# VH-VL binders against Large ribosomal subunit protein uL6 (rpl6): the designs that were tried, part 1

Every score and structure here is a prediction.

Target 1, 180 residues: Large ribosomal subunit protein uL6 (rpl6), of Picrophilus torridus (q6l1b1)
Amino acid sequence: MIKWTEQAEIKLPDDVQATMENNELKIKGKLGEASRIFRDNYVKAYIEGSSVKIATSKNNKYTKGIVGTWYSETKLLIEGVTKGFEYHMKIDFTHFPMRVSVRGDKLIVENFLGEKSPRSAKIVDGCKVSVKGDRITINGIDKRKIGETAANIERATYIRHFDARVFQDGIFLLKGEVNE
Structure headers, positions and changes below count from the first letter of each chain, unless a header shows other numbers; antibody chains aren't numbered by Kabat.
F, E and O stand for the ipSAE by ESMFold2-Fast, ESMFold2 and OpenDDE, each averaged over both directions (binder to target, target to binder). V2 = 0.75 x the mean of E and O + 0.25 x the DockQ between their complexes.
[cut] stands for letters that were removed.
Atom coordinates printed by the task and the answers are left out, and those that the model quotes come from them; centres of patches stay.

## First folded at step 4 (VH-VL)

Design a10 (from cA7 with heavy chain G50Y; framework fv_cixutumumab)
Fold by ESMFold2-Fast, scan of step 4:
Structure a10 (fold): chain C 180 residues (1-180), chain A 123 residues (1-123), chain B 108 residues (1-108)
Amino acid sequence: as target 1 above (180 residues)
Amino acid sequence: EVQLVQSGAEVKKPGSSVKVSCKASGGTFSSYAISWVRQAPGQGLEWMGYIIPIFGTANYAQKFQGRVTITADKSTSTAYMELSSLRSEDTAVYYCARDLGEWELSDYYMDVWGKGTTVTVSS
Amino acid sequence: SSELTQDPAVSVALGQTVRITCQGDSLRSYYATWYQQKPGQAPILVIYGKNNRPSGIPDRFSGSSSGNTASLTITGAQAEDEADYYCNSRDSSGNHVVFGGGTKLTVL
């Protein structure tokens, strides 16, 4: 027998709308729209009144884990469309001044460790990257996409064959936070 | 132990609508699907649609083309089936039934049935 | 039914075995469920999930399935088994329910 039982509820703020169609939860707020695919055979997310709810047809450790994950992801979607996220990164160099700029959907790093060829990092769709002095700021409404953009930037300045105690040049994450 | 109790017989004129109720007693109403199946005199069983009360979501057979609406009231453990734009061909016994199947993934089966509501459409 | 086909009628002698069949392409993907209906009564579930019986259904009722065909077998038919039998399953899309046309069983 299949028996569905409600496991979690996330209240939507007054200025936020949610829709659920084809296993995709879409959350719309003042800053835009973000979505996540919530697909599982034993766990379902649905809209009831002003809440996103999660129910299970099996009650075990596996389904409890998925409920927790979808609960957290839903809260992040709500924060993203209402407040947004901002990641801060620092440009650090020791030997050669590196130059960082944004060109289209890429962050370009010139003169990294004196290299003639520029390095580049993909800016994921939905993220805004700004460079000012030795600081890089990444803004967006989707925490996953911002995290991916930051990781792309860190990878672009990865040093593979040098002693890290001697060469610490790179672009590093300082902090990630929800906007005030 | 679980029973589905349906509303009484209805006589309706063509063009009107009918709303049949199905009250669950003795069990957990919201957790299982409720299907609606009709049977015209001397004819076979015909599925109309279902609702899963916990989700409030309903799914309908294509034949009824926007004429059927299935709803549920969890506070009274009651499912409703409303059929509009009635024709003489809608004269039938209407059954509600509890559906225990895994609807999206596998088979389903209707283990508890209401006794039926006779709806007669005549002028 | 266009998706699930049943013979309209079948007869069996008291105490003999009868097989009622249901045929359709959806049965390759989904098991048939079987219901018994007596005049003036609501249907009663007799077989689900290929060959499972609800509590209260005699063990003379059994189900089987092969390819696009499902069968309800009554071994040692009794007079009380005289009824209409319906199969149902999912339609070809998997999104809706389809019933067979029903088979009237006469026990002679």
Scores: ipSAE 0.011, ipTM 0.581, lowest interface PAE 9.3, mean pLDDT 86

Design a11 (from cA7 with heavy chain I52F; framework fv_cixutumumab)
Fold by ESMFold2-Fast, scan of step 4:
Structure a11 (fold): chain C 180 residues (1-180), chain A 123 residues (1-123), chain B 108 residues (1-108)
Amino acid sequence: as target 1 above (180 residues)
Amino acid sequence: EVQLVQSGAEVKKPGSSVKVSCKASGGTFSSYAISWVRQAPGQGLEWMGGIFPIFGTANYAQKFQGRVTITADKSTSTAYMELSSLRSEDTAVYYCARDLGEWELSDYYMDVWGKGTTVTVSS
Amino acid sequence: SSELTQDPAVSVALGQTVRITCQGDSLRSYYATWYQQKPGQAPILVIYGKNNRPSGIPDRFSGSSSGNTASLTITGAQAEDEADYYCNSRDSSGNHVVFGGGTKLTVL
């Protein structure tokens, strides 16, 4: 028979509500509601009292990794619905000044490396993107969606020919992403 | 319109280094990379590496990693390929080529080629 | 693992159609580019981006791609088409260029 052993516990703040249904953890707080699907054969997340708990049916490196991931994701959901997230990106160029603007659900990059065709990046639902000077700000309650939006923007200025570690032109995430 | 002009033929001894130049004629480097491709007598084309002159970033084929250095001087619109620790099997024609791509097509292609520089390694 | 494979030689009769093929796993993600090389000369670009021709390349040259295979087709081969043909593409990482071994086309 399957025996489940508790591996982690995340205590919910007094102003945060959590529900688990269809393998989806939904966290609701002051700023809104965000969710994650926690589906695995050997790892289970559940709500008990005022805590989210994570249990395993096997104890190995695979399940330990998933427990760590779900623990971190749950913490981020709580932080997002209570404080929100704000990511800052910098527009940087060496020779070709690029022009960046937001149009609807896309960020548009013009004149990247002198290219005539503009590039675009999808803004993930639930994120607000604004551009001011050489700074791009991404705001939202779901860190994963903000990260996806930042990755989309960074990818829009990717050059495929060369190792990304030495690439200098582009739009990059600034160190020190700030919780409000 | 860009034309690529390469330096003249070289004869080198084993163990030495050779540095070949590739100058963009009349134009400047723009949003394109410069690739270096060699061809030994009677053999096929072999990509050595390339550089994006705007950033000075170079990328090398695994086979040549540690022996090849590709650089660019934007002020003279010239790219260079230096190959060290020369062996007889390095005897080849060395080409530079303008390497450009289309993002929508997921491809990169070399549209303009230099005439080639013959490098002979002999004792 | 993303090396490109070409047959070393093919022949075609004057005025007939010939297909030169290039195979490699990277062709599932990236288009092949085709070059023509005549003895003592630098290569010239013939087809890029699946089926685009540079200015000056005759319309008898066309490209196609399916799965891990790319093809260069010459419809109505002419004597001047006798040459070596090379394909190239990106490797699976997208960061390096790889060439096929080349195909020598003989026009009979």
Scores: ipSAE 0.000, ipTM 0.440, lowest interface PAE 18.5, mean pLDDT 81

Design a12 (from cA7 with heavy chain I54L; framework fv_cixutumumab)
Fold by ESMFold2-Fast, scan of step 4:
Structure a12 (fold): chain C 180 residues (1-180), chain A 123 residues (1-123), chain B 108 residues (1-108)
Amino acid sequence: as target 1 above (180 residues)
Amino acid sequence: EVQLVQSGAEVKKPGSSVKVSCKASGGTFSSYAISWVRQAPGQGLEWMGGIIPLFGTANYAQKFQGRVTITADKSTSTAYMELSSLRSEDTAVYYCARDLGEWELSDYYMDVWGKGTTVTVSS
Amino acid sequence: SSELTQDPAVSVALGQTVRITCQGDSLRSYYATWYQQKPGQAPILVIYGKNNRPSGIPDRFSGSSSGNTASLTITGAQAEDEADYYCNSRDSSGNHVVFGGGTKLTVL
């Protein structure tokens, strides 16, 4: 017997619109539109009135975990389209000052450990990256895309075959900020 | 226990639409699926589609895509099936049925059926 | 082309055993459900979940499945068992319901 039971409800702000198509929740607000795919055999998200609701056909630890995840992801989508997100990264170098700039959809790192060949990191679509002094700021409405961009930047300055006690050069995530 | 009461017989002209209702009595209308199944005279059973009222989203058989609309009104515990662009071959008895899935058994089954609504399409 | 196939007719002598068969590739993944229908009446659920009987269904009815085949067995058929029998299951995608063509059982 499959019995669907409502487990969670997320009330939408007055200026936010949600749609659910093909297991994809799309949230639209003043800053833009962001989406997540919510697909599972025992858990389903749907829109009723001015709320996003989550229901289950089984009640166990597995489904409770998914309900919690989708609940928090939905809240992050709403926050992103209304307030936005901002991540900060720090440029650290020991001996050779690295030069960081944005060109098109890439962040370019020059003079990393004195290397003559530049390194690059892909800026995920929907993210705005700016560099000022020793700080890099990543702005966007989709926290997952901002996180991916930050990871790409960090990987571009990954050090192999060097003694980390001597060379601490890199670009590192300092803090993710939710500007509420 | 739940019972399903369907609307009365209809006689329709080709090209028109018909809307059949299915009212459930019982305490948990929204939690279980309602399927619509038709049967032409002397023919077999044919699944048209279904809805879980809790979600409000219907699922349709390929053959009926674009012609059938299944809806539910939770406040009246009533499901509806509307079939448009009627043809003579749509003459059939239309049943609604409560559809229970049993995941542990890997099946879906219809345990409670309405008595059927006869729809005749003729000029 | 039918996703679930049933023989259109079968006969059994009073008191004897009969097997009605349903075949389709989806039955490798999903159990068949069986319904009985008498003239002028809505179908009645007979067997679900391989071999479960709803309350009120006589114990002479049983189900079985193997590979792409599901069977409804009536042990010691009675005159009142004369009816059309339908199987249903999910289609290959698991998203839709499909019925077999039905088997008319005649009790001789």
Scores: ipSAE 0.031, ipTM 0.613, lowest interface PAE 7.7, mean pLDDT 86

Design a14 (from cA7 with heavy chain F55W; framework fv_cixutumumab)
Fold by ESMFold2-Fast, scan of step 4:
Structure a14 (fold): chain C 180 residues (1-180), chain A 123 residues (1-123), chain B 108 residues (1-108)
Amino acid sequence: as target 1 above (180 residues)
Amino acid sequence: EVQLVQSGAEVKKPGSSVKVSCKASGGTFSSYAISWVRQAPGQGLEWMGGIIPIWGTANYAQKFQGRVTITADKSTSTAYMELSSLRSEDTAVYYCARDLGEWELSDYYMDVWGKGTTVTVSS
Amino acid sequence: SSELTQDPAVSVALGQTVRITCQGDSLRSYYATWYQQKPGQAPILVIYGKNNRPSGIPDRFSGSSSGNTASLTITGAQAEDEADYYCNSRDSSGNHVVFGGGTKLTVL
């Protein structure tokens, strides 16, 4: 018999549904469905009534850290399916204007440091990318997928270590959550 | 705004060496590469090589490999091009230019040019 | 230069459009950069990258590329456009810079 002690509770809004299956928490709201895998030997997430609860079978700094992480991730899943997220990136060039466009599931960067071959970044499924002027906007309900898309875009305009000391051209994340 | 000021005209004998200087203003010198381009009378532009001052790393055109040396002095914001074993065919105007291209990965684009240094090789 | 080929001369009537061409195998991989040079003066950058103009270069100057060919187009040529025009790019190995032989533009 393992003794579980409740450490945290996240109350679900009226229009949000939560399910737990195969250690995966799925949250469904008006904007869609998002999920996270919550797997640990000493920390358990479960649904009770209208709440997601997190409990531990061992009380130490390791389990306390996991509780905090799962608590925050659960709140972000709820926020994502009810309000959504909007991230902003800035197109920054010091030597040559680069041209940025969206084609299908890729963001295309042309004329990066005068290169003839375009660079591309994968847009993660569930994200909508829009380009206007020097700004790129990424919208979605899953904060991790938005973060992955932003990282893909940053990596597409990465300059090798020695070149970075002279050139600072690239596309960089500016934190701008509409619901913050 | 960057300006490149080159040393004065030189008259040299065959077999000697010449060293041309290129001084940058505004302290931007270390942030860009400097290319050297020459032009013989009535002829076209010919790239000789370039240097990235912050590393002292130079890249040379194959035609000049072993005969040209490009250096930079960060403390004086000055690049140098030294050409040895001079021949009459080396008579030309020698330009330095700020190079915004990516090292070894991209095209070299020269947006600011010095006014040129005339080098005459004669007996 | 043998790596990049330009016609040595071209003429255009005042107010008309002229196209100056640069050919080389490296242009399949790298954009051409274009320079204008007037007698007794250093070159001036007029086009870099796909079709970018430095500040101060008139919008009548544009660049294009297709396959192994790059072109500089002057739409509505002016008297002051009379000059030598040079293209440059990387050589086929990507390790060195090469210039075309230059094109003398005469504005009639």
Scores: ipSAE 0.000, ipTM 0.426, lowest interface PAE 20.4, mean pLDDT 81

Design a15 (from cA7 with heavy chain F55Y; framework fv_cixutumumab)
Fold by ESMFold2-Fast, scan of step 4:
Structure a15 (fold): chain C 180 residues (1-180), chain A 123 residues (1-123), chain B 108 residues (1-108)
Amino acid sequence: as target 1 above (180 residues)
Amino acid sequence: EVQLVQSGAEVKKPGSSVKVSCKASGGTFSSYAISWVRQAPGQGLEWMGGIIPIYGTANYAQKFQGRVTITADKSTSTAYMELSSLRSEDTAVYYCARDLGEWELSDYYMDVWGKGTTVTVSS
Amino acid sequence: SSELTQDPAVSVALGQTVRITCQGDSLRSYYATWYQQKPGQAPILVIYGKNNRPSGIPDRFSGSSSGNTASLTITGAQAEDEADYYCNSRDSSGNHVVFGGGTKLTVL
């Protein structure tokens, strides 16, 4: 018999549904469905009424940290399925115009530093990537997947070789979210 | 503020070449691109190519590859556009323009234009 | 004809709103830039990026972009707005500049 102590409660908006199955929290709202796996030996998330609750079987700094993380992640899932997220990235070059396009599930970068071979970045499932001028916009309902897609795009423009000239060329995440 | 001053009108014979100059003043020459755009009488704007002076790297429109050469002389803050094998159809006003494709921008937008150089390919 | 298509002519009554469009597949990837040209003059930049105006351009000019189409809107057209309007953007490769054929705006 394990004794669980409730540590946090997140009230679901009226237009949001939550289910818990196999340690996976699924949140569904007007924009779609997103999920997170909440698995830990000492921390448990569960649905009770119209709330997501987080409880612990041990009280220490480790479990307190996990409660905080799961609380924040649950709130982000709710925000994602109701409002969605939009990240902006900037295409920056000083000398060689980059050609950036979306082909299937990849973002393709051509002519990076004048390179003949294109570079590519995986677009994570659930993300929509649009390229307009010097701006790349990533839309989705799952903030983690948007962040992963942005990281993939930044990585595609890394200058790796010792003899590479020092240029300001790359694709970078813009600070903060741009709202209308 | 940047100004672009172009060379004077030219009258050329078919088969010859013309070289138009574009001198930048009031700004840092090598820190931006220079584009060349022409306009035949009563016709629209047509991009010929551009150069990023710091690299000497030029890009040309497909139609003009092999016939146009765009160069820059950083010491005199001057860009040049040379068009060879002239035809009567090359009669046009030739503009140079500052192209803000560096630093903050990957788009080509031309915020400062020269007044144009009229090139007439002979009778 | 080329990668960016504009209607050759459009008319608007004084004080009314007109929308000039530019269409091409490259506009899915790159913003259009808009220029105004009056007879005997060099073009003047009117809108760059999605909807940015250079200093000195009246606020009646605005830009928009959706899918493969970019638009220049003039709200409350004035007589001095009568001119040719050109869009430009990148071609499908992303490394060359292409101009639309131009739209002649007549202010009635």
Scores: ipSAE 0.000, ipTM 0.434, lowest interface PAE 19.0, mean pLDDT 81

Design a16 (from cA7 with heavy chain T57E; framework fv_cixutumumab)
Fold by ESMFold2-Fast, scan of step 4:
Structure a16 (fold): chain C 180 residues (1-180), chain A 123 residues (1-123), chain B 108 residues (1-108)
Amino acid sequence: as target 1 above (180 residues)
Amino acid sequence: EVQLVQSGAEVKKPGSSVKVSCKASGGTFSSYAISWVRQAPGQGLEWMGGIIPIFGEANYAQKFQGRVTITADKSTSTAYMELSSLRSEDTAVYYCARDLGEWELSDYYMDVWGKGTTVTVSS
Amino acid sequence: SSELTQDPAVSVALGQTVRITCQGDSLRSYYATWYQQKPGQAPILVIYGKNNRPSGIPDRFSGSSSGNTASLTITGAQAEDEADYYCNSRDSSGNHVVFGGGTKLTVL
């Protein structure tokens, strides 16, 4: 009944190394190292030659979904350690000039809608955030962590007590880009 | 249909090592586990360990841990069992078998067996 | 203990029914598999799982399990059924295979 069948193969570039230990895939390239935990009873990722391969012991919609997810995540890890990622966000305000700065592992927003108490957003480890004018740039090698950081920043400027059409203030994601 | 062909009989001295081969033909070698089972003269069957060739990971019975090494060569569809530090008590017929166990049901069944390799340990 | 216990010998008259048993605590969690072995030959799979027979195994062979006991039943034993019968299952850790000591069936 149990038959392990190869479902996917991701060829590693010459300058990228992969290791699999304790269900964690670690990918190392010129920009650093990033990892993902790939744990499942019916789907396994493993390294053979210069490739990351994914195999299943059951063939159904559930396992096909996991194979697709791990395949995509592995490709993003490779892209991250070779090229990196860069996300751009825009600071937008109408009547209350907000002041945005980075302090340690937090992005601080002062004077949001005239509020006396500053708002803050956690910068996920491995991400570098910089502020210049009305633009915020998030750089890193792990796309998931960059996305989490961007989401944290957007949430910090969420408008809960006002009609959003009257107050357009916030920090919004413009575009995700790959750094060269 | 899958067939498992084992290497020929061996006569070994105490303290030496023996390496038995098991070549699969037909079927998909890498997709199923290969188990090694031995039987001493007049005694019962004893599981030594197994390997799933696609992953290259082997699992050993505690009694043989440290003395047995099970490997697989996917390019030649061949599994190997090497037993070191041989003693007279290791005299037995050594079988390889394809293992189709359903892990969720925790049943192991070996549906295709090699004909066995006789290993005699004597001085 | 994860050991599987079988009676070392059993006899049956030609055409009669015989039950060979396998006992062990692991059988409460895991199914037993049954093999037939004739002198000078490799074992042959006869029953696996919930009473499944491989192609070529006569329907007089059947399996059953309850609690810590698994049984192989031969209904209408034939002369060619004379052989050693082994059960196997998983040990308590679930990581290793264990065999019973084997039962020698004599057909009278």
Scores: ipSAE 0.020, ipTM 0.591, lowest interface PAE 8.2, mean pLDDT 85

Design a17 (from cA7 with heavy chain T57Y; framework fv_cixutumumab)
Fold by ESMFold2-Fast, scan of step 4:
Structure a17 (fold): chain C 180 residues (1-180), chain A 123 residues (1-123), chain B 108 residues (1-108)
Amino acid sequence: as target 1 above (180 residues)
Amino acid sequence: EVQLVQSGAEVKKPGSSVKVSCKASGGTFSSYAISWVRQAPGQGLEWMGGIIPIFGYANYAQKFQGRVTITADKSTSTAYMELSSLRSEDTAVYYCARDLGEWELSDYYMDVWGKGTTVTVSS
Amino acid sequence: SSELTQDPAVSVALGQTVRITCQGDSLRSYYATWYQQKPGQAPILVIYGKNNRPSGIPDRFSGSSSGNTASLTITGAQAEDEADYYCNSRDSSGNHVVFGGGTKLTVL
């Protein structure tokens, strides 16, 4: 017997619209549109009135976990299209002045630990990266894409052939505007 | 105990549309699927489609796609089946049934049936 | 043609055992459900999920499944078992319901 029971409800703000098609939840607000794929055999997300609701056909720890995850992800999509997200990173060097710039869809790091070949990090689509002094700011409406961009930038300054106890140079994630 | 109460018999002309209702009483409406199954005189059962009212999502048999529309009104616990572009071969008894498919059992099963609505298509 | 095939008719002597079969490729993946229909009445669910009986269905009714074949067995057939029997299952896509053509059971 497949019996669906409502487990969670997320009320949409007046200026936000949601659509559900092919297991993809799309949320549209003043800053744009962002989406997530919500696919599971026992957990379904759907739109009713001005709310996104989540229902289950089984009640166990697995489905409760997914409900919690989709609830949180839906709230982040709403926050992203209404307020957006901003992450900050710090450029830190001690021995070799590092030059950081944005060129197209890449962040370029020159003179990292005196290396002659530049390093680069992919800026994920939907993210805007700005460099000012020793700070890098990443803006966007999709928190996942911002996090991916920050990880790409951190990865570009990994110290592979040097002892980390001697060199602390790199680009590091700082606390963003939104608290987790 | 759940009962499904269907609307009365209809006589329609070719090319018209018919809308049959199915009202659930005595149990939960929105949490389970409602299927529509027809039977022409002296013929077998034929599934047309179904809807899960909590989602508002309907699924249709390939043969009826484009001609059938299944809807549900949760506030009145009523499911509807509308069939357009009627032909004489659409003359049949139309049943609604509560559909309690179980994934673990890999089946679809209809445990409560309405009494049926006779639709006659004649000139 | 149908995706699920049933013999149109079968006969059984009072008190004997009869097996009604349903065949289709989708039955390799999905169980058949069985319904009884008497003239002028809506169908009644008799077996679901391979071999489960709803409340009120006599224990002489049982189901089985093997390969592409599902069977409804009536052990010790009674006069009131005379009816049309339909199987249904999912189609090959798993998304739609399909019915067999029905089997008319005569109890002699």
Scores: ipSAE 0.011, ipTM 0.581, lowest interface PAE 9.1, mean pLDDT 85

Design a18 (from cA7 with heavy chain N59Y; framework fv_cixutumumab)
Fold by ESMFold2-Fast, scan of step 4:
Structure a18 (fold): chain C 180 residues (1-180), chain A 123 residues (1-123), chain B 108 residues (1-108)
Amino acid sequence: as target 1 above (180 residues)
Amino acid sequence: EVQLVQSGAEVKKPGSSVKVSCKASGGTFSSYAISWVRQAPGQGLEWMGGIIPIFGTAYYAQKFQGRVTITADKSTSTAYMELSSLRSEDTAVYYCARDLGEWELSDYYMDVWGKGTTVTVSS
Amino acid sequence: SSELTQDPAVSVALGQTVRITCQGDSLRSYYATWYQQKPGQAPILVIYGKNNRPSGIPDRFSGSSSGNTASLTITGAQAEDEADYYCNSRDSSGNHVVFGGGTKLTVL
């Protein structure tokens, strides 16, 4: 017997709209629209009135974990479309001053460890990247896309075959995040 | 004990629409699916679609997609089936039924049925 | 329905055993459910899952399944068993239901 029981409710702010179609939750607010795919056999997210609700057909550790994850992700989508997110990264070098610039949908790194060939990092759609001095700022409404962009930038300056005790050059995420 | 009470018989003109209701009593309305099944005179049972009221989402058989709308009102424990662009071939008895699924058994079954609503489409 | 096939009619002598069959590819993955319908009445669930009976259904009714075929067996048929019998199953999407064409059982 399949019996669905409501497990969680996230109330939407007055200026936020939500739709649920084909297992995709779309949240629209003043800063834009962001979405997540919520697909599972025993856990379902749905819209009722001005709330996003999560229900389960089984109550166990597995479904409890998924409910918690979708609850948190939904809250982050709401925060993103109302306040937005801002990540900060620092440009750090020891011997060779690297030059960082944004060209289209890529962040370009020149003179990394004195290399003649530039390195590049893909800027994920929906993110705005700006470079000022030794600081890189990534702005967006989707925290997951900002995280992906930051990871792409870190990977562009990864030192695979060098002794890490000698070379610490790179572009690194600063531990604090700032909500704009 | 759960009972499903359906609205009364309807006589409609071709091209019009009909909306049949199904009110549940004696049990939990929102937690289980409600299916709509029709039967033309002398013909077999035909599934049209269903709704799980807790989610508010409906599922439709391909043959009826675009013509049928299934909704639910949790405050009155009532499910509705609206069929548009009626044709003489839509003359049938329309049943609502409580639809249960057993995931471990990989089946769906309808354990409680309404008595049916006769819809006649004639000029 | 073309998805689930039933013979249109079958006859059984009073007190004898009859087997009504339902065939379709979905039955390889899902159990059939069986309904009895008498003239002028709504269907009544008689078997669900492989071989489960709702309260009030006589024990002479049983179900079985093998490959793409499901069967409803009535052991020691009674006059009141004369009715139309329908099978149904889930389709591959899991959210849709498909009925067989129905079998008219005549008890002689």
Scores: ipSAE 0.000, ipTM 0.556, lowest interface PAE 11.2, mean pLDDT 85

